# Designs tried in a protein design chat: VH-VL binders against q96ev2r1098to1170. Part 24

Target 1, 73 residues: q96ev2r1098to1170
Amino acid sequence: CVVSVEGLSSSTTDAQLKSLLMSVGPIQSLQMLPQQRKAIAKFKEPAHALAFQQKFHRHMIDLSHINVALIVE
Key: E = the ipSAE of ESMFold2; O = the ipSAE of OpenDDE; V2 = 0.75 times the mean of E and O plus 0.25 times the DockQ between their complexes.

## First folded at step 9 (VH-VL; framework fv_vulinacimab)

Design j6 (at its last look DockQ between E and O 0.23; V2 from the best seeds 0.00; counts 0 for: pae E 9.1 > 2)
Fold by ESMFold2, look of step 9:
Structure j6 (fold): chain C 73 residues (1-73), chain A 120 residues (1-120), chain B 112 residues (1-112)
Amino acid sequence: as target 1 above (73 residues)
Amino acid sequence: QVQLVQSGGGLVQPGGSLRLSCAASGFTFRSYTMSWVRQAPGKGLEWVSGISGSGGSTHYADSVKGRFTISRDNSKNTVNLQMNSLRAEDTAVYYCAKGPEWSGYYFDYWGQGTLVTVSS
Amino acid sequence: DVVMTQSPLSLPVTLGQPASISCRSSQSLLHSSGDTYLDWYVQKPGQSPQLLIYLGSNRASGVPDRISGSGSGTDFTLRISRVEAEDVGVYYCMQALQTPYTFGQGTKLEIK
């Protein structure tokens, strides 16, 4: 399943976000959309996407608040 | 039980240095933003500095930029504030504070405070 | 920087009566998530600050329901419906929308 991460700081790197994602489970892809302050990531397992959303929604990355949403596909 | 235990305050002359420490327990330290907030005698609260859970991101109030450095050691569950080039206006009680994991930014747990006095 | 302005700065209150503290921000504290990044703290005499209200209106653990937060955008209110002796202290609003995080000047609540 796919998650979106919004509200990213301009200083947040793909390496930083990838590390956070992989702390929950293996990912298939990560797409950074810095012009939208957004990233889209796909986990290999849907359960990991849910766990990531539950753990990191409204979390602080780089001292910026983020929103994590599950994307229905 | 969440606990923040502070150490490292004291009296120092202008231009001197001090290092403040805050030892955390009762939560997964690496997952939480930590901050320092100070209060000059008889004055209000001023946020001084914050550091992300990984330590990869730091921020500072303008009043301390270039003089103070926040750091953390996630293996020891410690957040630190290195204070250089101290001035009289840095005299304050310094608190470490824990941010939340999930609810956005607020300080739900505070240390007991340590006094830093900068005087000739 | 976001400037936070509290009023009144001194608030003498009779026990059992209501109290209200106003806080205004120099810009909207509404985040794209729909959350409002405004918190309230109290510092009781001789103690560290403690969280009362987070994200505009949510009570922190252990905070009685006679203490509430309201407002949105740039205007916020902390209300104590019946002041008790334990409420004596200095109350601060804080914005956490963007760094540097900033506090209001504080409101000293005391019993008349």
Scores: ipSAE 0.006, ipTM 0.709, lowest interface PAE 9.1, mean pLDDT 88
Fold by OpenDDE, look of step 9:
Structure j6 (fold): chain C 73 residues (1-73), chain A 120 residues (1-120), chain B 112 residues (1-112)
Amino acid sequence: as target 1 above (73 residues)
Amino acid sequence: QVQLVQSGGGLVQPGGSLRLSCAASGFTFRSYTMSWVRQAPGKGLEWVSGISGSGGSTHYADSVKGRFTISRDNSKNTVNLQMNSLRAEDTAVYYCAKGPEWSGYYFDYWGQGTLVTVSS
Amino acid sequence: DVVMTQSPLSLPVTLGQPASISCRSSQSLLHSSGDTYLDWYVQKPGQSPQLLIYLGSNRASGVPDRISGSGSGTDFTLRISRVEAEDVGVYYCMQALQTPYTFGQGTKLEIK
């Protein structure tokens, strides 16, 4: 149920990314790592994590192409 | 009700500098990517630069990298293009353009354009 | 950079007749989401460019249904089913898959 989002704009906010994540499905947690231009998000449903990865990997967000990967727990 | 009103530009000698400004209204400015697109006389469109809604990310065409700087002031709803070391080939009408929310895959509103002429 | 190639560059059309403009990209503009990052713009005489189509086939607000975009991958088409006088202008395709965004050369639509 976990995805990593890398390549975020240094100024991307929690609210922005949360909105993007929730457009796919509800999330359980979101951890922003600004110094790494990275975020870790946990969806409530595994299917939503997969869907988010498929939909937004290499997507242009805030003029930054993000890399989305599933984190295997 | 979206409006983009440009200012600046004019005639400058090669090596000179100009600053373009675009004042936006009618939308939540800070949430939208802004870009500059130019058009040389009698030519097509060329994307020049883009800036994210927050201003944290900027992109440039190779033709202007190191010479042009895009910036924005979200408190004033303005996007600017500082153009240094101008060349004759920079002569063009420059347009500011609005992108989608927190992304960049179209330009749905455009400024009126500003003519920049670089000539000795 | 992604190279965009339009054809024809000049398009004289009789009023009421259909028009078609082709745009090719040097690489696929299809994103894994299924979206195609291809826009169409028109610049009418003495005006700023206007968005016509975004993401391949979506009409921008105010664009009449006689104008449509289609295509996939690297081949795209803008169609005008019945050309009107107000359609005169230069049409551009643009890829927005990656920066730098790149435009086609433009197609000048004129009335015969």
Scores: ipSAE 0.167, ipTM 0.818, lowest interface PAE 2.5, mean pLDDT 93
ESMFold2 (binder alone), look of step 9: mean pLDDT 93; pTM 0.955

Design j7 (at its last look DockQ between E and O 0.73; V2 from the best seeds 0.00; counts 0 for: pae E 8.8 > 2)
Fold by ESMFold2, look of step 9:
Structure j7 (fold): chain C 73 residues (1-73), chain A 119 residues (1-119), chain B 112 residues (1-112)
Amino acid sequence: as target 1 above (73 residues)
Amino acid sequence: QVQLVQSGGGLVQPGGSLRLSCAASGFTFRSYTMSWVRQAPGKGLEWVSAISGSGGDTYYADSVKGRFTISRDNSKNTVNLQMNSLRAEDTAVYYCAKDYWSGYYFDYWGQGTLVTVSS
Amino acid sequence: DVVMTQSPLSLPVTLGQPASISCRSSQSLLHSSGDNYLDWYVQKPGQSPQLLIYLGSNRASGVPDRISGSGSGTDFTLRISRVEAEDVGVYYCMQALQTPYTFGQGTKLEIK
């Protein structure tokens, strides 16, 4: 399903974040919301969204700890 | 082949200023956090400052905050450390170091630049 | 700030014998992903620091198999199974979990 990634550094690029997402599984979409320090991504499989949240919640990217949450659609 | 080539050190009196430069090559510079780490003579390593890939976020050790400014020019592949209001305790070899984007470890270090603050 | 404490600070070792260096942190360095944000560096005489071990136990490129890192949470160990002359230097652990990044005091490894 859908994950929210918050606490992004202003330096984090869509390419970097897409690479992390795809290391867990294929995605359907990625929406960067840099003014909110946030991104929303949808995985093709719900299990991959859960795995991404578990793997990367509070992970540090570019000097910023991110918060990953599952979003109910 | 990653290279970090430093310049800009020297001898300065207390209260003076110096600017250190680190020229990077062999990697996509804008994608990586860069740090400065210093080592006082006969002492251990102390992290000084870091700057995010775009330059949008900067961080400083408490001992240098307000006196040192880290900056980068991604068009020239350089990271700089402007050191103002220098004190004797700032005497050290200063290293620039490349971070890794998904974990924070310094995989490449510059050759070091000596800064001496003495009356 | 996270305080890093190394022991011993001085480590004389007979050539060919094992060596072990301890590093303890004031806070856990274990991330929920299973990674420990603990690195090891060596500074050989007259040189810049060099990365040996990253994220607790991963060997950096070009580091021989006889050098390894272990531990988790707050207690970490660097081991050299057979000390060679090229291993002389000062070894530092560093935490990279949060800024300010902090180093241990260093362990000077010398051949007896």
Scores: ipSAE 0.006, ipTM 0.723, lowest interface PAE 8.8, mean pLDDT 88
Fold by OpenDDE, look of step 9:
Structure j7 (fold): chain C 73 residues (1-73), chain A 119 residues (1-119), chain B 112 residues (1-112)
Amino acid sequence: as target 1 above (73 residues)
Amino acid sequence: QVQLVQSGGGLVQPGGSLRLSCAASGFTFRSYTMSWVRQAPGKGLEWVSAISGSGGDTYYADSVKGRFTISRDNSKNTVNLQMNSLRAEDTAVYYCAKDYWSGYYFDYWGQGTLVTVSS
Amino acid sequence: DVVMTQSPLSLPVTLGQPASISCRSSQSLLHSSGDNYLDWYVQKPGQSPQLLIYLGSNRASGVPDRISGSGSGTDFTLRISRVEAEDVGVYYCMQALQTPYTFGQGTKLEIK
């Protein structure tokens, strides 16, 4: 149920990313790692994690194309 | 109620420098990417540069890389374009534009500033 | 770079008649999210450009229903069902899939 979002713009806020994540489904947690331009998000449903990865890998946020990967727990 | 008010520009000789400024109001400035787009006389639009909300990411068209520098001061709600080593082909009306937060489109534009590079 | 190609470049139209502008991209602008990273702008005489359509088919605020954007992938169309005098200007498509953002050549809409 966890995805990593890498390649974030330094300007992307947790609110922006949360909105993007929530467009797919509800999330349990979101951790922003600004120094790494990375975020880790946990969806409540595994299917939503997969869907987010499939839909938003290479999606542009603040002129930065993000890389979305599933994290195997 | 979004407003983008530009200043700067003018006439300069080739090799000279100019600084453009765009003062923004009516929105949370730091949350949005800002861009510069130019239009040569009688020509179409050309994207020039962009800067992310925090200013941490900058982007340039190949035609201006190494010569132009985009910057912003979020405490003053301003975005600037420092133009060095200006060429005749840089002659254009320059517009500042507000990106939607993702950078997908320009929903507001400044009034434009004429930059003329001529000997 | 993504090359944007508009047609026609000149579009004389009789008042009340429909108008159509084509925009073609050198690569698909369709994202897996379902959005097309294609915008339409209009620059009316003596004015700054203004947004008409964003993400392929969404009308910007204040844009009348008679103006619409359609298409997907590499082929897009801006349609004006009934041209009015206020529609005079130069229309541009722009891709926002990747930097550099690139515009079409522009289509100059005039009244016959």
Scores: ipSAE 0.027, ipTM 0.781, lowest interface PAE 4.9, mean pLDDT 92
ESMFold2 (binder alone), look of step 9: mean pLDDT 93; pTM 0.953

Design j8 (at its last look DockQ between E and O 0.26; V2 from the best seeds 0.00; counts 0 for: pae E 9.5 > 2)
Fold by ESMFold2, look of step 9:
Structure j8 (fold): chain C 73 residues (1-73), chain A 119 residues (1-119), chain B 112 residues (1-112)
Amino acid sequence: as target 1 above (73 residues)
Amino acid sequence: QVQLVQSGGGLVQPGGSLRLSCAASGFTFRSYTMSWVRQAPGKGLEWVSGISGSGGSTHYADSVKGRFTISRDNSKNTVNLQMNSLRAEDTAVYYCAKDSWSGYYFDYWGQGTLVTVSS
Amino acid sequence: DVVMTQSPLSLPVTLGQPASISCRSSQSLLHSSGDTYLDWYVQKPGQSPQLLIYLGSNRASGVPDRISGSGSGTDFTLRISRVEAEDVGVYYCMQALQLPYTFGQGTKLEIK
């Protein structure tokens, strides 16, 4: 259910990232780690986490290329 | 089918201004980063500027910072390049280019627009 | 800025023979994701650039399998196993790891 988003621009806000996540499905949590150019998000359904990774891996946000990975817990 | 149709260009004196336009069709324009890439006569390619899908982030090569402004109108599916304080070294064919979904390569290019800056 | 250096800059080749173009970057193009951010474009006479190879080794749509990309880290190669007349043009590598994106100087491929 958890994705890691890395490579975020320092200008990318939680609102921008939340809108991308929610375009795929409802989320349970979002933690921004701006010092690491990273965010951790948990979807309510595992299928939505997979769909987000498949759709947005290597996507460009604010001219920064992001890496989306599924977190194995 | 993806199409990028450019307009604008021409001959302008040093210090002058010119605006280039690129009209996009065949894809969800607002979702993709767009770039301008130029090629001086007989020379190679130089990336000039890029703009995110929303328009919230822009970037410029050092050679054009402060003189060029990239913008987009997602209601009209256009990307524009406002070029001010033009110099002879800006003489080039300018291409608009569509970034891929992944964002790391230009999968479609416009036909090119010649800008000549000469006294 | 990442400097991209191509060799040779001029490549005359006999029709039907193989051709190779080298591209070297001033720093590694390997992203933490495991992907390599190097692309190849060709500009045929009188045309706009066209994508050939993306992310190191992936062929763009419509690119024949006789054209391939390989390499690692900082050293990359575009290979044409058998040159055809349609391959005439100027070939550019580009790094997309960081802004500004930068191109090699170009390699002009011509039939001898």
Scores: ipSAE 0.007, ipTM 0.713, lowest interface PAE 9.5, mean pLDDT 88
Fold by OpenDDE, look of step 9:
Structure j8 (fold): chain C 73 residues (1-73), chain A 119 residues (1-119), chain B 112 residues (1-112)
Amino acid sequence: as target 1 above (73 residues)
Amino acid sequence: QVQLVQSGGGLVQPGGSLRLSCAASGFTFRSYTMSWVRQAPGKGLEWVSGISGSGGSTHYADSVKGRFTISRDNSKNTVNLQMNSLRAEDTAVYYCAKDSWSGYYFDYWGQGTLVTVSS
Amino acid sequence: DVVMTQSPLSLPVTLGQPASISCRSSQSLLHSSGDTYLDWYVQKPGQSPQLLIYLGSNRASGVPDRISGSGSGTDFTLRISRVEAEDVGVYYCMQALQLPYTFGQGTKLEIK
């Protein structure tokens, strides 16, 4: 139920990404990694992680297309 | 209530420089990407440059890369376009435009500023 | 770059008659989200461009319901059911799927 979001703009805020994530479903955690233009988010439901990956892969945020990958443990 | 008021521009010789400015109001400026779009006389629209909400990300059309610089001052609600090494083909009316939250459309436009590059 | 192609480039219309503008993209503008990143703008004489339709079919604020956007994939249409004098201007489609954003050539709508 974890997704990695890569290719984030250095200007993308936690609030912006959180809002995007929450549009799919509730999240347990969000870790922003600005230096890597990356974020790791954990959804409460695995189905929401998948849905987020499918829906927002290559989505544009602040002129940057993000790459969303599902992290399956 | 959203307003975009432009300033700058004018006549300049080839190789010269100009700076355009756009003052924004009526919305949370820092939350939105801003863009510049230009229109050569009698021609269509051409996207020129964009800058993310915080200014941390900038993008340019190939036609202006290396010559134009977009910037913003969120404390003053302004977006600027520094244009260097201007060419005749840069002659156009330049518009600042407010992007949507994610940057997929321009819902508000400035009044435009004429830039004329001529010897 | 995504190439946007409009047709016709000139559109003379009789008042009260319908108008239709076509816009084609060199690649699909459908995003995985289900949204289509195709916008329509109109530039009326002596004015700045203004948003007309966003994300394929959504009317911007103040746009009358006689104006509509439709289409999918690579083919899009802007329709005006009954052209009025205030509709005179140049219409542009724009893709926002990827940078650089690219516009169609523009369609000049005039009254016959």
Scores: ipSAE 0.076, ipTM 0.814, lowest interface PAE 3.6, mean pLDDT 93
ESMFold2 (binder alone), look of step 9: mean pLDDT 94; pTM 0.958

## First folded at step 10 (VH-VL; framework fv_vulinacimab)

Design n1 (at its last look DockQ between E and O 0.85; V2 from the best seeds 0.00; counts 0 for: pae E 3.7 > 2)
Fold by OpenDDE, look of step 10:
Structure n1 (fold): chain C 73 residues (1-73), chain A 119 residues (1-119), chain B 112 residues (1-112)
Amino acid sequence: as target 1 above (73 residues)
Amino acid sequence: QVQLVQSGGGLVQPGGSLRLSCAASGFTFRSYTMHWVRQAPGKGLEWVSGISGSGGDTHYADSVKGRFTISRDNSKNTVNLQMNSLRAEDTAVYYCAKGPWSGYYFDYWGQGTLVTVSS
Amino acid sequence: DVVMTQSPLSLPVTLGQPASISCRSSQSLLHSSGDTYLDWYVQKPGQSPQLLIYLGSNRASGVPDRISGSGSGTDFTLRISRVEAEDVGVYYCMQALQTPYTFGQGTKLEIK
């Protein structure tokens, strides 16, 4: 249920990314790692994590193409 | 309604500088990327530069890297393009354009500003 | 950089007849989501460019259903059914797969 989002714009806010994540489904947690231009998000449902990865990997967000990967637990 | 009103530009000699400005209204400015696209006389469109919503990230075409600087002031709803070391090939109509926070298009454009670089 | 190639560059059309513009990309513009990172713009005489189609096939607001975009991968087509006088202008495709964004050369649509 976890995805990593890398290559985030330095200006992307928690609220913006949270909104993007929640457009796919409910999340349990979001951890922003600004210094790494990265975020870790956990969806409530594994299917949503997969859907988010498929939909937004290499997607343009705030002038940055993000890399979305599923984190296998 | 969305409006993008441009100012600046004009005639300048090679090596000179100009500053373009684009004033935006009708939308939550900080929530959108802003871009500059130019069109040389009788030619097609060329993406020049883009800036993220908060201005933290900027991108440039190779043709203008090191010479042009895009910036924005979200308190004034403006995006600017500082053009230094101008060359004849920079002669063009410059358009500011609105891009989405999440997406790949320019849905609104300014009226254009002519920049002429000539000796 | 991704190279965009349009054809034809000049497109004279009789009023009421259909028009078709081709756009090819040097790389696939297909996204993992199934979307196509390809836009179409038109610049009418004396005007700024305006968005027609985004993500390959989605019409922008106010764009009539006479205008449509199709294609996938590296081959794309803009179609205009029943060309009207207001359709005169230069049409551009643009890829948004990667920066820099790159445009086709433009296709000048004129009325015969």
Scores: ipSAE 0.534, ipTM 0.908, lowest interface PAE 0.8, mean pLDDT 95
Fold by ESMFold2, look of step 10:
Formats: sequence, structure tokens, C-alpha cells
Structure n1 (fold): chain C 73 residues (1-73), chain A 119 residues (1-119), chain B 112 residues (1-112)
Amino acid sequence: as target 1 above (73 residues)
Amino acid sequence: QVQLVQSGGGLVQPGGSLRLSCAASGFTFRSYTMHWVRQAPGKGLEWVSGISGSGGDTHYADSVKGRFTISRDNSKNTVNLQMNSLRAEDTAVYYCAKGPWSGYYFDYWGQGTLVTVSS
Amino acid sequence: DVVMTQSPLSLPVTLGQPASISCRSSQSLLHSSGDTYLDWYVQKPGQSPQLLIYLGSNRASGVPDRISGSGSGTDFTLRISRVEAEDVGVYYCMQALQTPYTFGQGTKLEIK
């Protein structure tokens, strides 16, 4: 259910990333860690976390490649 | 309506400097990437530089790295290209172009500005 | 850098006939999402470039159905099913997978 998103652009906001996550499925939480260029998000369904990882891993967001990993909670 | 209006350019001797500007309107400027693409006379297109929505992430083609600096002012809706140590091969029409926040295409282009580097 | 190679570089076509432009990349443009990160642009005489096709096969707004993009991996094709006078210009493919973004050399389409 949990994804780690790393390599975020310094431009990426909470609202932008939440919108991206919700394009795949509903989320329970989003924690921004901007000092680490990172975010942690939990989806309501594990299938959506997998789908998000497949769709956006190594995707260019605001001229930054992001890395999406599935995290065992 | 999206509009990109360019200014700057002109004739410069080798080793000189120029600053190009592109004024944007008709969209939420800070939400989009901005790019410079150039075209030497009679030649094809070459991507030169790109900048993230906030300006915190920049990329450059190897041909201009270390000589050109892309920047933006989100309060004035402008993107700029500072060109230093100019060479004859930098002679081109320079276009500014708009890219989406997520995605990788240039859907709107400025009118182009000619830069000529010659003695 | 990803090298993009177009053929032909010059394409004279009779009005009303089909036209086809090939583009090849030095590495795969297929993303893990299944999308192909290839765009097509046209530069009509005296104009700035304009987007025709993005992500391999999607038409930009206002682009007629007679213009289409296909292909995946490293080999791509732009097709115009019926050439009209307004199609005159130079066509460029561009890889959009990674910076530096790189263009093909261009294909000049002319009415013969």
C-alpha cells in the first residue's frame, strides 16, 4: 500500500504530487520530505500502489526523474 | 490564449554575450517547464536548455553547457537565456517553448529571435 | 545522448497522395508505463515549429486525422494519408525520454 517517491524536483508541491497519486487511486496519506527530495504515500489499495510504481518510476516530472519504490509497511 | 513573446538577440562578436528574454501570458507560468530550442540558418532544430517550474532544476545541451544559463522570473512571467562566450556556431534563430509539468512535448513556441555571431 | 535519424531528408509528393517519414532512435524510447516518448513537429515556411504528434501516436489539438504516428522501440513513422498544400514544411521527430532532448535532421516535404 506504501510508495516512496524520490528525486522530486524542488518545485514539486504537496498538491501537485497528491493530484498525481490520486490519478491512479485513492490515498490514505501523503508525507512530504522536501529536504530529502522525497515523499511517502499510502494508497487505500495495494494494487494502486503497484500501478503507481509501474506508471511513474523513472518518469520525468518537472525536469526531474523520479524513483518510485514499493515499501513493506 | 497562450502567448510567448521573445526579445533580445542581434549581432555580437565572437567571445561576446547576449541575453534573450521570453514573456509568457495566458497560462499559470510557474506550473510549466520552459525551454530554448535553436535553429542555425538552413539547419534543423537543436534543444538547448530547459528549466523547471520554480527554476530550481536546469538542464543544458553539451554544446552550450558552462556558457549559457537559463533562468526564470515567475513574478514577471519571463524566461531568459544568458549566452556568454559566444561562438560562430551559436548563430541561430532561438525559440522559447512551453512544456507541461508532467510530460515531454513543446506545445507552444515563441516567434523566434535571431542571434548572429560574426566579426 | 540519444541520436535520432530521419529518412528521407527530402520528400517531394504529389497533391492527394500519401507520404511517409521514418525516424529511428539510437536507443529504445519505450517507457515502463508502455508509453513511447517520441514527438513529431512540423515547421511550415516562415513559421515556428508546431506540435503534431506526442507520445508516439497522439494527435495534438487541431491536427487532422489524415496525419498519424506509429511505431515503437526504435523505429517510428509519420504518415499523411492524403497530402494537401498546407502540409508543406519540414518535419522533425524528437525523443522526449531524457535530456538532452534530441531531434532528427528534418524531412522537407514539398509538392512536386
Scores: ipSAE 0.240, ipTM 0.818, lowest interface PAE 3.7, mean pLDDT 90
ESMFold2 (binder alone), look of step 10: mean pLDDT 93; pTM 0.955

Design n2 (at its last look DockQ between E and O 0.89; V2 from the best seeds 0.00; counts 0 for: pae E 3.4 > 2)
Fold by OpenDDE, look of step 10:
Structure n2 (fold): chain C 73 residues (1-73), chain A 119 residues (1-119), chain B 112 residues (1-112)
Amino acid sequence: as target 1 above (73 residues)
Amino acid sequence: QVQLVQSGGGLVQPGGSLRLSCAASGFTFRSYTMSWVRQAPGKGLEWVSGISGSGGDTHYADSVKGRFTISRDNSKNTVNLQMNSLRAEDTAVYYCAKGPWSGYYFDYWGQGTLVTVSS
Amino acid sequence: DVVMTQSPLSLPVTLGQPASISCRSSQSLLHSSGDTYLDWYVQKPGQSPQLLIYLGSNRASGVPDRISGSGSGTDFTLRISRVEAEDVGVYYCMQALQTPYTFGQGTKLEIK
């Protein structure tokens, strides 16, 4: 249920990314790592994590193409 | 309604500098990316530069990298393009354009500003 | 860089007749989401460019349904079912897959 979002614009806010994540489905948590231009998000449903990865990997966000990967435990 | 009003530009000699400005209204400026696209006389469109919503990230075409600088002032709803070391091939009408936070397209354009670089 | 190639470059059309513009990319513009990172713009005489289609097939606000975009992979088409006088202008495709974002050469649509 976890995705990593890398290559984020340095200006992308928690609220913006949260909104993007929530457009796919409810999330349990979001951790922004601005110094790494990275974020870790946990969806409530695994299907939403997969959907988010498929929909937004290499997608342009705030003038930055992001890399979205599933983190499977 | 969304409006993008440009200013600046004009005639300059090679090696000179110009600054373009684009004043935006009718939308939450900081929530959108801004870009500059140019069109040489009688030619097609060329993407020049883009800037993220808060201005933290900037991108440039190779043709202008190191010479042009895009910036924005969200308190004034303006985006600017500082053009240094201008070349004849930079001669074009320059358009500012509004882009989404998510995705990449230009749904609103300024009226254009002519930049002529000639000796 | 992704090279965008339009055809034809000149398109004379009779009023009321359909028009079709082709755009080809040097690499696939298909995204994993199924979306196509391809936009269409038109620049009417004396005007700034304006968005017609985004993500391959989505009409921008105010764009009539007689204008449509289709295609996938590397081949795309802009269609105008019934050309009107207001459609005169130069049409551009643009890939939004990667920087630098690149435009086709443009297709000049004129009325015969």
Scores: ipSAE 0.548, ipTM 0.910, lowest interface PAE 0.7, mean pLDDT 95
Fold by ESMFold2, look of step 10:
Structure n2 (fold): chain C 73 residues (1-73), chain A 119 residues (1-119), chain B 112 residues (1-112)
Amino acid sequence: as target 1 above (73 residues)
Amino acid sequence: QVQLVQSGGGLVQPGGSLRLSCAASGFTFRSYTMSWVRQAPGKGLEWVSGISGSGGDTHYADSVKGRFTISRDNSKNTVNLQMNSLRAEDTAVYYCAKGPWSGYYFDYWGQGTLVTVSS
Amino acid sequence: DVVMTQSPLSLPVTLGQPASISCRSSQSLLHSSGDTYLDWYVQKPGQSPQLLIYLGSNRASGVPDRISGSGSGTDFTLRISRVEAEDVGVYYCMQALQTPYTFGQGTKLEIK
């Protein structure tokens, strides 16, 4: 259910990333870690976390390639 | 509605400097990436530089690294290109272009500004 | 750098006939999402470039359905099913996979 998003541009906002996550499925939480250029999000359904990883891993966001990983919980 | 209006071109000697400016209107400027793309006379297009929505991340083609600096002022809706140590091969029409936050393509372009570097 | 190669570089076409422009990349532009990170632009005489096709096959606003993009991997095609006078210009493909972003050399489409 949980993904990490790393390599975010320093200008990526909570609202922008939430919109991207919700384009795949509903989320329970989003934690922005801007000092690490990272965010952690939890989807309501595990299948949506997998779909998000497949769709956006190594995608160009705000001129930065992001890395999306599934987190073991 | 979307408009990109450029200024700042001209004739300059090799080794000189020039600053290009691009004023944006008709969209939420801070939410979109901006780039400079150039075209030498009679030649094709070459991407030069790009900048993230807030200006925190910048990127450059190898041919201009260390000489050109892209910047933006989101309070004035402008993107700028400071060009130093200019060379003859920098002679081109320079376009500013708007890109999306997600992905990368140029959906709106400025009118172009000619920069001529000649001894 | 990803090298983009277009052919032909010059394309004279009779009005009403189809036209095709090829673009080849030195590495795959296919993303795991299924998207293809390739764009097409046209520069009409005396004008700035304009976006035609983004992410492989999506038409930009105002682009008629007689203009289409296709292909995947390393081989891509822009097709105009029926050439009109307004189609005159230089067409560029661009890879949008990674920096530095790179364009093909351009294909000049002109009416015979």
Scores: ipSAE 0.255, ipTM 0.820, lowest interface PAE 3.4, mean pLDDT 90
ESMFold2 (binder alone), look of step 10: mean pLDDT 93; pTM 0.953

